VH-VL binders against GTPase-activating protein BEM2/IPL2 (BEM2). Designs and how they scored, part 17

Target 1, 199 residues: GTPase-activating protein BEM2/IPL2 (BEM2), of Saccharomyces cerevisiae (p39960r1967to2165)
Amino acid sequence: VPLEDVCERENTLIPTIVVKLLEEIELRGLDEVGLYRIPGSIGSINALKNAFDEEGATDNSFTLEDDRWFEVNAIAGCFKMYLRELPDSLFSHAMVNDFTDLAIKYKAHAMVNEEYKRMMNELLQKLPTCYYQTLKRIVFHLNKVHQHVVNNKMDASNLAIVFSMSFINQEDLANSMGSRLGAVQTILQDFIKNPNDYF
Below, E stands for the ipSAE of ESMFold2; O stands for the ipSAE of OpenDDE; V2 stands for 0.75 times the mean of E and O plus 0.25 times the DockQ between their complexes.

## First folded at step 8 (VH-VL; framework fv_disitamab)

Design j5 (from e1 with light chain Y32W; at its last look DockQ between E and O 0.25; V2 from the best seeds 0.00; counts 0 for: pae O 7.8 > 2)
Fold by OpenDDE, look of step 8:
Structure j5 (fold): chain C 199 residues (1-199), chain A 118 residues (1-118), chain B 105 residues (1-105)
Amino acid sequence: as target 1 above (199 residues)
Amino acid sequence: EVQLVQSGAEVKKPGATVKISCKVSGYTFTDYYIHWVQQAPGKGLEWMGWINPESGDTYYNQKFKDKATITADKSTDTAYMELSSLRSEDTAVYFCARGYYEDWFDPWGQGTLVTVSS
Amino acid sequence: DIQMTQSPSSVSASVGDRVTITCKASQDIRSWVAWYQQKPGKAPKLLIYAASSLQSGVPSRFSGSGSGTDFTLTISSLQPEDFATYYCQQYYEYTFGGGTKVEIK
């Protein structure tokens, strides 16, 4: 289901399931070694997915305090799966090339850092509201994870790589240049390190 | 051209320590993780751990956590792996590799043979 | 831990043959798989990344497919220089398959 449809249906700026998953991870998982890198139990992940699909994330009866997915990596895995199953990147299919082109230009030293930040901010402002808010929430979450790197060993670079494939189509991965994937990784890394510079 | 050049073969006694180097060239050292992989004679590949040269952060395969220590020197563009308390089972070729987007490895160093024998 | 079960362990083939190598993951790893070629006394060489993306400079006779738990490396027409050992690798924990040695028949 498209992100816009979910937010419209829920009358929210961010899908409720995203909020619940991230809050739980922030509660229990920030210091988990290899958070988001180490996959959770497939059985637990699927159980969790089925649970929120059946019960609905907006139902107060749905809880993330369940023995079936007690392991935080199951919750983290479910979140990754959710993002990967979105029909569109959080950069949107329409704008993903604009984002990556900007990053590629910056990497090529075609602009100064301040200009890059300004232009990136402008692109972010052009996103649909639900995309912007969801992306912002995720980036700040990942920043928190990054801040706990001493314990979890997941720095911004590592996190950016883990999530980069969720922000790019498989067709783009097939190109021999890999420039788009690299650009997405660069963008995410910068966002995670310095979210306040962009959001 | 991107290259990873490792130090030469080592012969050590049991209980000894060895430190292997991996010098990189052709790219910015701090832009990519460096991974280490073990290959025992006639056996397959086994991942040991990685280092982020920029931050110095490391992550190890649990199997090698007490065996290997990975470090990096930004001033010389060189990564290191130290193996302690060497045993005959540690006899292997050790590879360093650049983490391409930290997911796959490209390119690889030429490998360093470490032989542990009495 | 994620296990990568690679098969077969060895295969005898002739020049021009189609060779297929399989890797099965113990859990769903999406397309986070790479394939490497290693010749005796040499370092591994990247062939495929992201399960199906051909690395630059690698001949088109190499291809990768699969998603989830089952992955395949295919050599459409084996060449003399292709006799080597091949490995799959997953991205989550960097586990390698056991390897497949492609030998001359």
Scores: ipSAE 0.014, ipTM 0.581, lowest interface PAE 7.8, mean pLDDT 89
Fold by ESMFold2, look of step 8:
Structure j5 (fold): chain C 199 residues (1-199), chain A 118 residues (1-118), chain B 105 residues (1-105)
Amino acid sequence: as target 1 above (199 residues)
Amino acid sequence: EVQLVQSGAEVKKPGATVKISCKVSGYTFTDYYIHWVQQAPGKGLEWMGWINPESGDTYYNQKFKDKATITADKSTDTAYMELSSLRSEDTAVYFCARGYYEDWFDPWGQGTLVTVSS
Amino acid sequence: DIQMTQSPSSVSASVGDRVTITCKASQDIRSWVAWYQQKPGKAPKLLIYAASSLQSGVPSRFSGSGSGTDFTLTISSLQPEDFATYYCQQYYEYTFGGGTKVEIK
């Protein structure tokens, strides 16, 4: 289901599954060593995803305060799975090249940081509201994870690498000579380190 | 064209150490992981571990964590796998492969045969 | 720990035949499956990713299907160059099926 359709169906700005998963990770997972890098049990991840599909996405009272959801890495894995399986990435299929072309120019030293940030902000304002708000929620979440790097060992660079597959088309990933993947990593690392510059 | 070129075949005695190289070209080395895969004679494929060349972070199949050490040198765009305390059971072809986080492998190196015999 | 059970272990077929190879995952792995072709003395070559997406440059006679636990690679019209061993892989934990050797009879 497209992100915008989920938000319309739920009458929300951010999908309920995203909010619930991120809140739980922020509650008890920020100091987990290797958070987002170390895989959770796929059985637990699938069970959690199925629970959301059957009851959680349509019932805002749904909670992860249940012994079934003990494993923090399964909650983190469920969030990554959700993003990975969106039919359109959070930069949208229509705009992903605009985002990555800008970052490619910046990496090639074809513009200064002030100009890059200005143009990146212009691109962000063109996103549909639910894409922007969901991206904002995710970026501030990853900034919190980054702030806990002393304990969890997941700095902004590691997080950018892990999450880049959620922001690039599988076609580009499969056939890439590397430039767009590196561009996504650059964008995400900067967002995670400096969220207030963009959101 | 993306290429992974591995070092040549090795013949070792039990107890020795071997270090296999995997030099990449045609893409930005630090944008992807390098995975290592074992193929014993007449057998299938078994994943050994990955390295993130940018950070040096590694993750191993538990079967191989005390056998293999994976490293990368981003100044030469080369990944390495060192096998220690070699036994005859370690006789295999070892492949490096380009991949990413939770992703498929493409392309693969040509493979390096390591033969352990007394 | 996710196991991939691949069948058959070998198949003999004639040029032009339809060949199907099955992989069963021990747990629901969604569509996170790749298929590889390996010719003797060569490295594996990616055919299919994401269960059904055909890699660039791979002939259209190859197709993949399935989700969850049951996956299939199909060669719609076997060619002489398709003699090889085929492997499925789930790429959450990177486990491979045992392989299927396709022999031209």
Scores: ipSAE 0.489, ipTM 0.830, lowest interface PAE 2.9, mean pLDDT 89
ESMFold2 (binder alone), look of step 8: mean pLDDT 94; pTM 0.956

Design j6 (from e1 with heavy chain G99D; at its last look DockQ between E and O 0.03; V2 from the best seeds 0.00; counts 0 for: pae E 12.5 > 2, placed apart)
Fold by OpenDDE, look of step 8:
Structure j6 (fold): chain C 199 residues (1-199), chain A 118 residues (1-118), chain B 105 residues (1-105)
Amino acid sequence: as target 1 above (199 residues)
Amino acid sequence: EVQLVQSGAEVKKPGATVKISCKVSGYTFTDYYIHWVQQAPGKGLEWMGWINPESGDTYYNQKFKDKATITADKSTDTAYMELSSLRSEDTAVYFCARDYYEDWFDPWGQGTLVTVSS
Amino acid sequence: DIQMTQSPSSVSASVGDRVTITCKASQDIRSYVAWYQQKPGKAPKLLIYAASSLQSGVPSRFSGSGSGTDFTLTISSLQPEDFATYYCQQYYEYTFGGGTKVEIK
């Protein structure tokens, strides 16, 4: 289901499932060594996913306190899986190439940092509200994770690598090859390190 | 003490351009976003846009995208808002306000009245 | 766009009265709501942030509540200095409510 449809259905700016997962991770997972890198139990991840699908994340009675997914990496894994299963990248299918083109151009030293930031800001402003807000929430979450690097050993670079595949769909990945994946990593790394520069 | 001090009242003719300033003190200018808010006479508050003084990045309310240009001068700790092609409807008090990460506004400038009249 | 519907637009009250102002968001905005007080000829002043957190220096008679779409500002016992216009704001998109003028009865 497209992000816009989810948000419309829920009457939210960010999918409720995203909010719940991230809040839980922030509550008990920020210091987990290898957070998001260490895979969770597939069984636990699937159980959690099924629970969300069946019970709905919109019910405030739904909690992430369940023995079936006690391990925070299961919650983290579910979040990654959710992002990958989105039919549209958080950069939006329509705009992902604009974002990556900009990053590629910047990496090629075709523009200065100030211009890059300005242009990136302009692109972000063009995103639908739900995309922008969801992306913002995730970026700031990952920034929190990055801030706990002493404990969790997951810096912005590591997190960018882990999440890069979640910010590009299969079609775009197949067509763009490694250069665009690298660009996504660069973008995410910068967002994670300096979220206030963009959001 | 954190303060945002805005420039004085302006009176302009229709079609003119006005640039109002917001000078900050009591904190590091580049650490906080600066927002601008419009308040027409006897009306409510309407957000116009923000600037990141460090990067110069801006974000506008779509309603004001073609009306307002927000800038910042790090050397003087001053944010600016330029209003172009002034019309009578642009007559209002304009406020600057500080925001840091939390996204609520505190403190506010004292406001600048811009009057557009023939 | 997120709309903030504030009610009532005005209220007449006396010193000592309990005053309640509501704000309804068109979307779930969690607790990302601030309340401001504005007196004539003055800039708005922050009262409440994060829907229910009282800003430092603000009297305890002010309180905020709500989450999701429905928010409330309450003045438990109105004081003479509280006659003013109040605004809610969501700070996803920084939309303000229409304002509520608290007037002397």
Scores: ipSAE 0.005, ipTM 0.523, lowest interface PAE 12.0, mean pLDDT 89
Fold by ESMFold2, look of step 8:
Structure j6 (fold): chain C 199 residues (1-199), chain A 118 residues (1-118), chain B 105 residues (1-105)
Amino acid sequence: as target 1 above (199 residues)
Amino acid sequence: EVQLVQSGAEVKKPGATVKISCKVSGYTFTDYYIHWVQQAPGKGLEWMGWINPESGDTYYNQKFKDKATITADKSTDTAYMELSSLRSEDTAVYFCARDYYEDWFDPWGQGTLVTVSS
Amino acid sequence: DIQMTQSPSSVSASVGDRVTITCKASQDIRSYVAWYQQKPGKAPKLLIYAASSLQSGVPSRFSGSGSGTDFTLTISSLQPEDFATYYCQQYYEYTFGGGTKVEIK
């Protein structure tokens, strides 16, 4: 299901599943060593996904306060899976090259940081509202994970590497063969370190 | 063209140490993890661990945690794996490989044969 | 830990034959499987990622299928250069299957 359709159906700016998963990770997972890097039990990840499909992306009674969901790495895995399975990634198919081309120029030192930030903000303004708001929620979440690096060992660069695949869909990945993934990593690292510069 | 070029074959006595290099070219070294994989003679592939070249963070398969030390040198775009206290069962080909953000491996280095003479 | 059971251990086939190789995971791993080809004395080479996606430059006679616990690599018309050992890998924990040696005659 497209992100826009989920947000319309729920009358929300951010899919309910994203909010529920991120809130639970923020509640009890921020100090988990290797959060987002160490995989959760695949059986638990699939069970949680099925529970959301059956009981609850929009169900007010659905809760992650259940003994079935004890493993925070399974909750994190379910969130990564959700992002990877979106039909269109959060940079959108229409704009992913615009984002990544800008980051490539910046990595090559072909523009100064203030120009990069200005142009990145202009691109963010062009995203559909639900893409922008969902991206914003995720970036501030990952900033919180980064702030807990003393305990969880996941700094902004590690998180950017882990999430780059989740921010690009399968079609764009096949066309780019990793060059775009490196550019996405650069974008995400800066977002995670400096979220207030962009959001 | 992305390349991982490993150091040459080594012959060592039991108890010695060996350090294998894996020099990267064709991409930004710090953008991707480097993994190490063992292949004993006539055997399959076994994952040993990874390094994040940006941070220097490592993670090991517990089987190899007391045998292998993985490092990276950002100034030379080179990852290293050191094997200590070599024994005959450490005789193997050792590969480095680049990942796609903790997913599959592409490309691989050409492999380095380490032979531990009895 | 997630085990990958690969079968057969070897297959002897003629040029032009259809060859299938299977991997079974000890638990549901969705589509997080890669397939590699390794020729004697060489490094493994990525063929298939995400269970069914063909890597760039890999001939179209290679295909992958499956999800959950059962995965298959298929060579639709075996060529002489396909003599090799093939490995599956799940990439939650980086466990490889035991390998399948394809012998061409």
Scores: ipSAE 0.005, ipTM 0.503, lowest interface PAE 12.5, mean pLDDT 84
ESMFold2 (binder alone), look of step 8: mean pLDDT 94; pTM 0.956

## First folded at step 9 (VH-VL; framework fv_disitamab)

Design k1 (from j3 with heavy chain E54N, light chain E93S; at its last look DockQ between E and O 0.08; V2 from the best seeds 0.00; counts 0 for: pae O 4.8 > 2, placed apart)
Fold by ESMFold2, look of step 9:
Structure k1 (fold): chain C 199 residues (1-199), chain A 118 residues (1-118), chain B 105 residues (1-105)
Amino acid sequence: as target 1 above (199 residues)
Amino acid sequence: EVQLVQSGAEVKKPGATVKISCKVSGYTFTDYYIHWVQQAPGKGLEWMGWINPNSGDTYYNQKFKDKATITADKSTDTAYMELSSLRSEDTAVYFCARGYHEDWFDPWGQGTLVTVSS
Amino acid sequence: DIQMTQSPSSVSASVGDRVTITCKASQDIRSYVAWYQQKPGKAPKLLIYAASSLQSGVPSRFSGSGSGTDFTLTISSLQPEDFATYYCQQYYSYTFGGGTKVEIK
């Protein structure tokens, strides 16, 4: 389901599943060694996803306080899988090349950091509201994960690698010569380390 | 353009160690994982583990965690897999492959035959 | 661990035949399936990713379908260069099917 359709259906700025998953990870997962890097059981991930689809759509009191959801890596895996299965990148299909072209120029030293940040902010302002708000929520979440790196071993660069697939479509990933993937990693690492510069 | 080139075939005695290299070109080495895959003679494919060349982090198939050691050298754009305490059952072709986090493999190296015989 | 059960183990076919290869996952793996072609003495080559997406440069006679646990690779009209062994793979935690050898009848 497209991100905009979910937010319209729910009358929200951020999909409810994203908010609930991230809140639970922030509650009990920030110190988990290898968070987001170590896979959770796919059976638990599927069960959680199905519960959101069936129980969450009909009852807004749905909660993750249940012994079915004990495994924090399954909650993290469910979040990663949700993002991966969105039909569009979080930069939107219309703008993904604008974001990555800017980062490619920056990586090539064709632009100073001050100019890069200014132009990146301009691009972010053009995103549809649900894309912007969802991206902001994710970036501040990943910043919190990054701040716990002493315990979880997941710094901004590791997190950028894990989440870059949500910012490039699978066809571009399959046919990439590496430039756009590296560009997405640069963007995400900077967002995660410096969220207040952008959001 | 993207290439993974592996070291040549090896013949070893039981108990020996072998270190296979996988040199990449045509892309930024630290942007992707390198995976290793075993193919025993006349058998199918079995995943062994991956390395993140940027950080050096590894993740292993439990079957191979005490057999294989995967490393990377960013200065030469080369990944390595060392197999220790070789037995005849370790006779196989070993492939490296480029992949991303929880994704498919493309491209693959040409394979390295390791033969362990008396 | 997620097992991938591939069938048949071999098929004898003629040029022009339709060939169908199936792969069944022991758990729901959504669409996280790739298909590879391997010729003797060579490395595997990616054909299909995400269960049904055709890799660039792969002939359109190859197609993939399925989601969840049941997946299919189809060669609509077999060509001489298609005689090879084919593998499915789930790439959430990386297991392969046992392979299907496509041979000349």
Scores: ipSAE 0.624, ipTM 0.868, lowest interface PAE 2.1, mean pLDDT 90
Fold by OpenDDE, look of step 9:
Structure k1 (fold): chain C 199 residues (1-199), chain A 118 residues (1-118), chain B 105 residues (1-105)
Amino acid sequence: as target 1 above (199 residues)
Amino acid sequence: EVQLVQSGAEVKKPGATVKISCKVSGYTFTDYYIHWVQQAPGKGLEWMGWINPNSGDTYYNQKFKDKATITADKSTDTAYMELSSLRSEDTAVYFCARGYHEDWFDPWGQGTLVTVSS
Amino acid sequence: DIQMTQSPSSVSASVGDRVTITCKASQDIRSYVAWYQQKPGKAPKLLIYAASSLQSGVPSRFSGSGSGTDFTLTISSLQPEDFATYYCQQYYSYTFGGGTKVEIK
């Protein structure tokens, strides 16, 4: 289901499932060694996914405090899976190439850092509200994770690698010979390091 | 440098059991899945299963669920695959590989030849 | 269960030739495809991940493309060291294609 449809259905700016998962991870997972890199139990991840699907993320009876998925890596794994299953990039299908083109241009040293930040911000402002808010929430979450790198060993670079596939346009990826994925990693790394420069 | 080093070639009789080891170095053992892949002589690659060294969680290809048992020892950074009730059809090279961020395989072990013959 | 149908099973080519190998998935797997090279008596080596991303250290003559169900590995100009067997793989459930042996013509 497209992100816009989810937000419309829920009457929210961010999917409820994303909010709940990230809040739980922030509550008890920020210092987990290898957060998002170390895989969770498939059984736990599937159990959690099924619970969301069956009960609905908006059901007040649903809780992430459950023995079935007590390990934070299961929750983290569920979040990764959720993003991976989205039908389009969090940069939106329509705009992901604009983002990556900008990053590629910047990497080619065709502009200075301040100009890059300015232009990136302009692109972000053009995103649909649900995409912008969801992306912002995720980026700031990942920044928190990055801030706990001493404990969790997950810096912005590692996190960017882990999540890059969730932010790439699949059609464009198919024709990019890898350049788009690299661009996404660059973008995410910068976002995660310095979210206030962009959002 | 990330390396996966497997145990040496094995020759077994039908009905026997063999246990292959895969020792990793150059990275944190518990950070990535370890996968096992079978390659019969002159044939292609076939995925057998994986283990999460951190949790001990495993998942098998249905074809190998009764054939292979995958384990891991965190204290020695070593993954194992045990093959039971060996038959001639089990003659193959077996590879371990690191599951990079739960996705593609990199790097691979050098492979272990298991020969089952009377 | 996701099937990966790889073609051709073998191809004869000369140094300098353009070689194309295809892999078709039985369902939409987005870009979750990797390509491996295997030489006789050796372990497979990762060439491409995420359908089109070139692994570090792999020559630029290798490229991958495709999304959804149809994927392609291309060697723009075959070199002597490229004679090997190539495999596609999807890493939703880690199934491999049947392999393509690139042989000297």
Scores: ipSAE 0.027, ipTM 0.658, lowest interface PAE 4.8, mean pLDDT 90
ESMFold2 (binder alone), look of step 9: mean pLDDT 94; pTM 0.956

Design k2 (from k1 with heavy chain Y32F, light chain R30S; at its last fold request DockQ between E and O 0.78; V2 from the best seeds 0.00; counts 0 for: pae O 6.9 > 2)
Fold by OpenDDE, look of step 9:
Structure k2 (fold): chain C 199 residues (1-199), chain A 118 residues (1-118), chain B 105 residues (1-105)
Amino acid sequence: as target 1 above (199 residues)
Amino acid sequence: EVQLVQSGAEVKKPGATVKISCKVSGYTFTDFYIHWVQQAPGKGLEWMGWINPNSGDTYYNQKFKDKATITADKSTDTAYMELSSLRSEDTAVYFCARGYHEDWFDPWGQGTLVTVSS
Amino acid sequence: DIQMTQSPSSVSASVGDRVTITCKASQDISSYVAWYQQKPGKAPKLLIYAASSLQSGVPSRFSGSGSGTDFTLTISSLQPEDFATYYCQQYYSYTFGGGTKVEIK
């Protein structure tokens, strides 16, 4: 289901499941060593996914305080899986190439950092509201994770690597050069390090 | 540097059991899955199963479910694969590999030859 | 079970040749495909991941393409060190293709 459809259905700017998962991770998992890198129990991840698919994330009966997925890595794993299953990039299908092209130019030293930030901000402002808000929420979450690097050992670079494939839809990835994934990593790394520069 | 170092070649009789080790270094052992892959002489690669070293969770190819047992020791950063009731058709090189971000395999161990002969 | 049908099983080529290897999945697997190179007596080496992403340190003459069910590995200009066996893999359930042996003509 497209992100826009989910937000419309829920009358929210961000999918409820994303909000709940990230809040729980921020509550229990920010200092977890290898957060998002260490794989969770596949059984727990599947159980959690099935639960919010069947019960609905907006249902009050659905909670993340359940022994079946007590492991924070299961919650983290479920979030990664959720992003991978989105039909479109969080940069939107229409704009993902604009974002990555900009990053590629910056990486090639074709522009200065200030210009990169300015242009990136312009692109972000063109995103549909639900894409922008969801992306913002995730980036600030990952920044929090990055801030706890002393304990969790997950810096912005590591997080960018882990999430790079989740921020580009599979069709766009397959039809693009390998440099696109690298560009996404560059973008995420910068966003995670300095979210206030972009959002 | 990330490395997976496997135990040496084994020669076994039919019906015997063999246990191969895969010691990892250069990264946190519990961060990634360890996969095992079989390659019979002159044949292709066949996935056998994986283990989550952190949780101990395992998942097997149905073909190898009754043949292979995969374990991990967090205290020694070592994964193991035990093959039971060995037959001549089990003669093969067995590889361990890191499941990079739960997806592709990188890097691989050097492989362990298991020869089953009467 | 997801099957990966790889073709050809073998190809004879000369240094400088363009070599193309294909892999067909039995179902849509998006871009969850990796390509490996294996030389005799050695472990497989990752070349391509996510169908088209070149692994660090791998020469640019290697490239991957495709999505859904049809995937391709291309060597733009075959070098002496490229004579080896290549495998595709899907990592939904980690099945490999049958392999393609690239031999010297």
Scores: ipSAE 0.098, ipTM 0.734, lowest interface PAE 2.7, mean pLDDT 91
Fold by ESMFold2, look of step 9:
Structure k2 (fold): chain C 199 residues (1-199), chain A 118 residues (1-118), chain B 105 residues (1-105)
Amino acid sequence: as target 1 above (199 residues)
Amino acid sequence: EVQLVQSGAEVKKPGATVKISCKVSGYTFTDFYIHWVQQAPGKGLEWMGWINPNSGDTYYNQKFKDKATITADKSTDTAYMELSSLRSEDTAVYFCARGYHEDWFDPWGQGTLVTVSS
Amino acid sequence: DIQMTQSPSSVSASVGDRVTITCKASQDISSYVAWYQQKPGKAPKLLIYAASSLQSGVPSRFSGSGSGTDFTLTISSLQPEDFATYYCQQYYSYTFGGGTKVEIK
């Protein structure tokens, strides 16, 4: 389902599944060694995904307070799978090249940091509201994970690598020498380290 | 052109160690994982583990955790896999491959035959 | 711990034949499946990613389909260069099918 359709249907700025998954990870998973790096059991991930898909058959009071959801890596895996299965990248297909071209120029030292941040903020403000708010929620979440690096061993660069697939067109990855993937990693690492510069 | 070039074939005695190299070119080494895959003679493919060359973080198939040690050298754009306490069942072709987190492998190195015999 | 059961283990075929190879996952893996071609003494080559997406430079006679647990690779009209061994792979935790050798009849 498109992100905008989910947010419109729920009358929310951020999909409910994203909020609930991230809240649970923030509650009990921030110190998990290898969070987002170590895979959770696929059976638990599938069960959680199916439980969210059945939300219309159950009350809107659905929570993750259930013995089935004991494994924090399965909750993290479900979140990664949700993002990867969205029909559009979180930068949108229309704008992903604008984001990555800007970061490529910055990496090549073709612009100064202040100009880069100004132009990046302008691009972010062009995103549809639900894309922007969902991205903001994710970036602040990953900043919290980054702040716990002493225990979880997941710094901003590791997190950027894990999540960059949700911000690139698959055809660009298949045909690239990795320049756009590296650009996305640069963007995400900066967002995760310095979220208040952008959001 | 993205290339992964591996070190040459090795013949070893039981109990020895071997260190296979995988030198990359044509892309930024630290942007992708390097995976290692075993193919025993006449058999299929088995994933052994990956390394994030940027951080040095590794993740292993539990079958190989006590057998293989995967490392990377950012200054030479080269990944390594060391196999310890070699036994005859370790005789195989070993491939390195470029991949991303929870993703397919493309391209692969040419493979390195390790033969363990007395 | 996700098993990929690939069938058949071999097939004898002629140029021009349609060849279908199947792979069944022990658990739902969505579309996280790749297909590789391997010729003797060579490294595997990526054909299909994301269950059905054709890698650039791969001939259109190759196609992939499936989601969940059941996946297929189809060669619509076999060519001489297609005689090889084919592997499916799930890339959530990186397990391969046992392979399918496509041989000259």
Scores: ipSAE 0.613, ipTM 0.863, lowest interface PAE 2.2, mean pLDDT 89
ESMFold2 (binder alone), look of step 9: mean pLDDT 94; pTM 0.958
ESMFold2, fold request of step 22: ipSAE 0.530, 0.523, 0.560; ipTM 0.837, 0.829, 0.847
ESMFold2 (binder alone), fold request of step 22: mean pLDDT 94, 94, 94; pTM 0.955, 0.955, 0.957
OpenDDE, fold request of step 22: ipSAE 0.000, 0.021, 0.019; ipTM 0.541, 0.571, 0.557

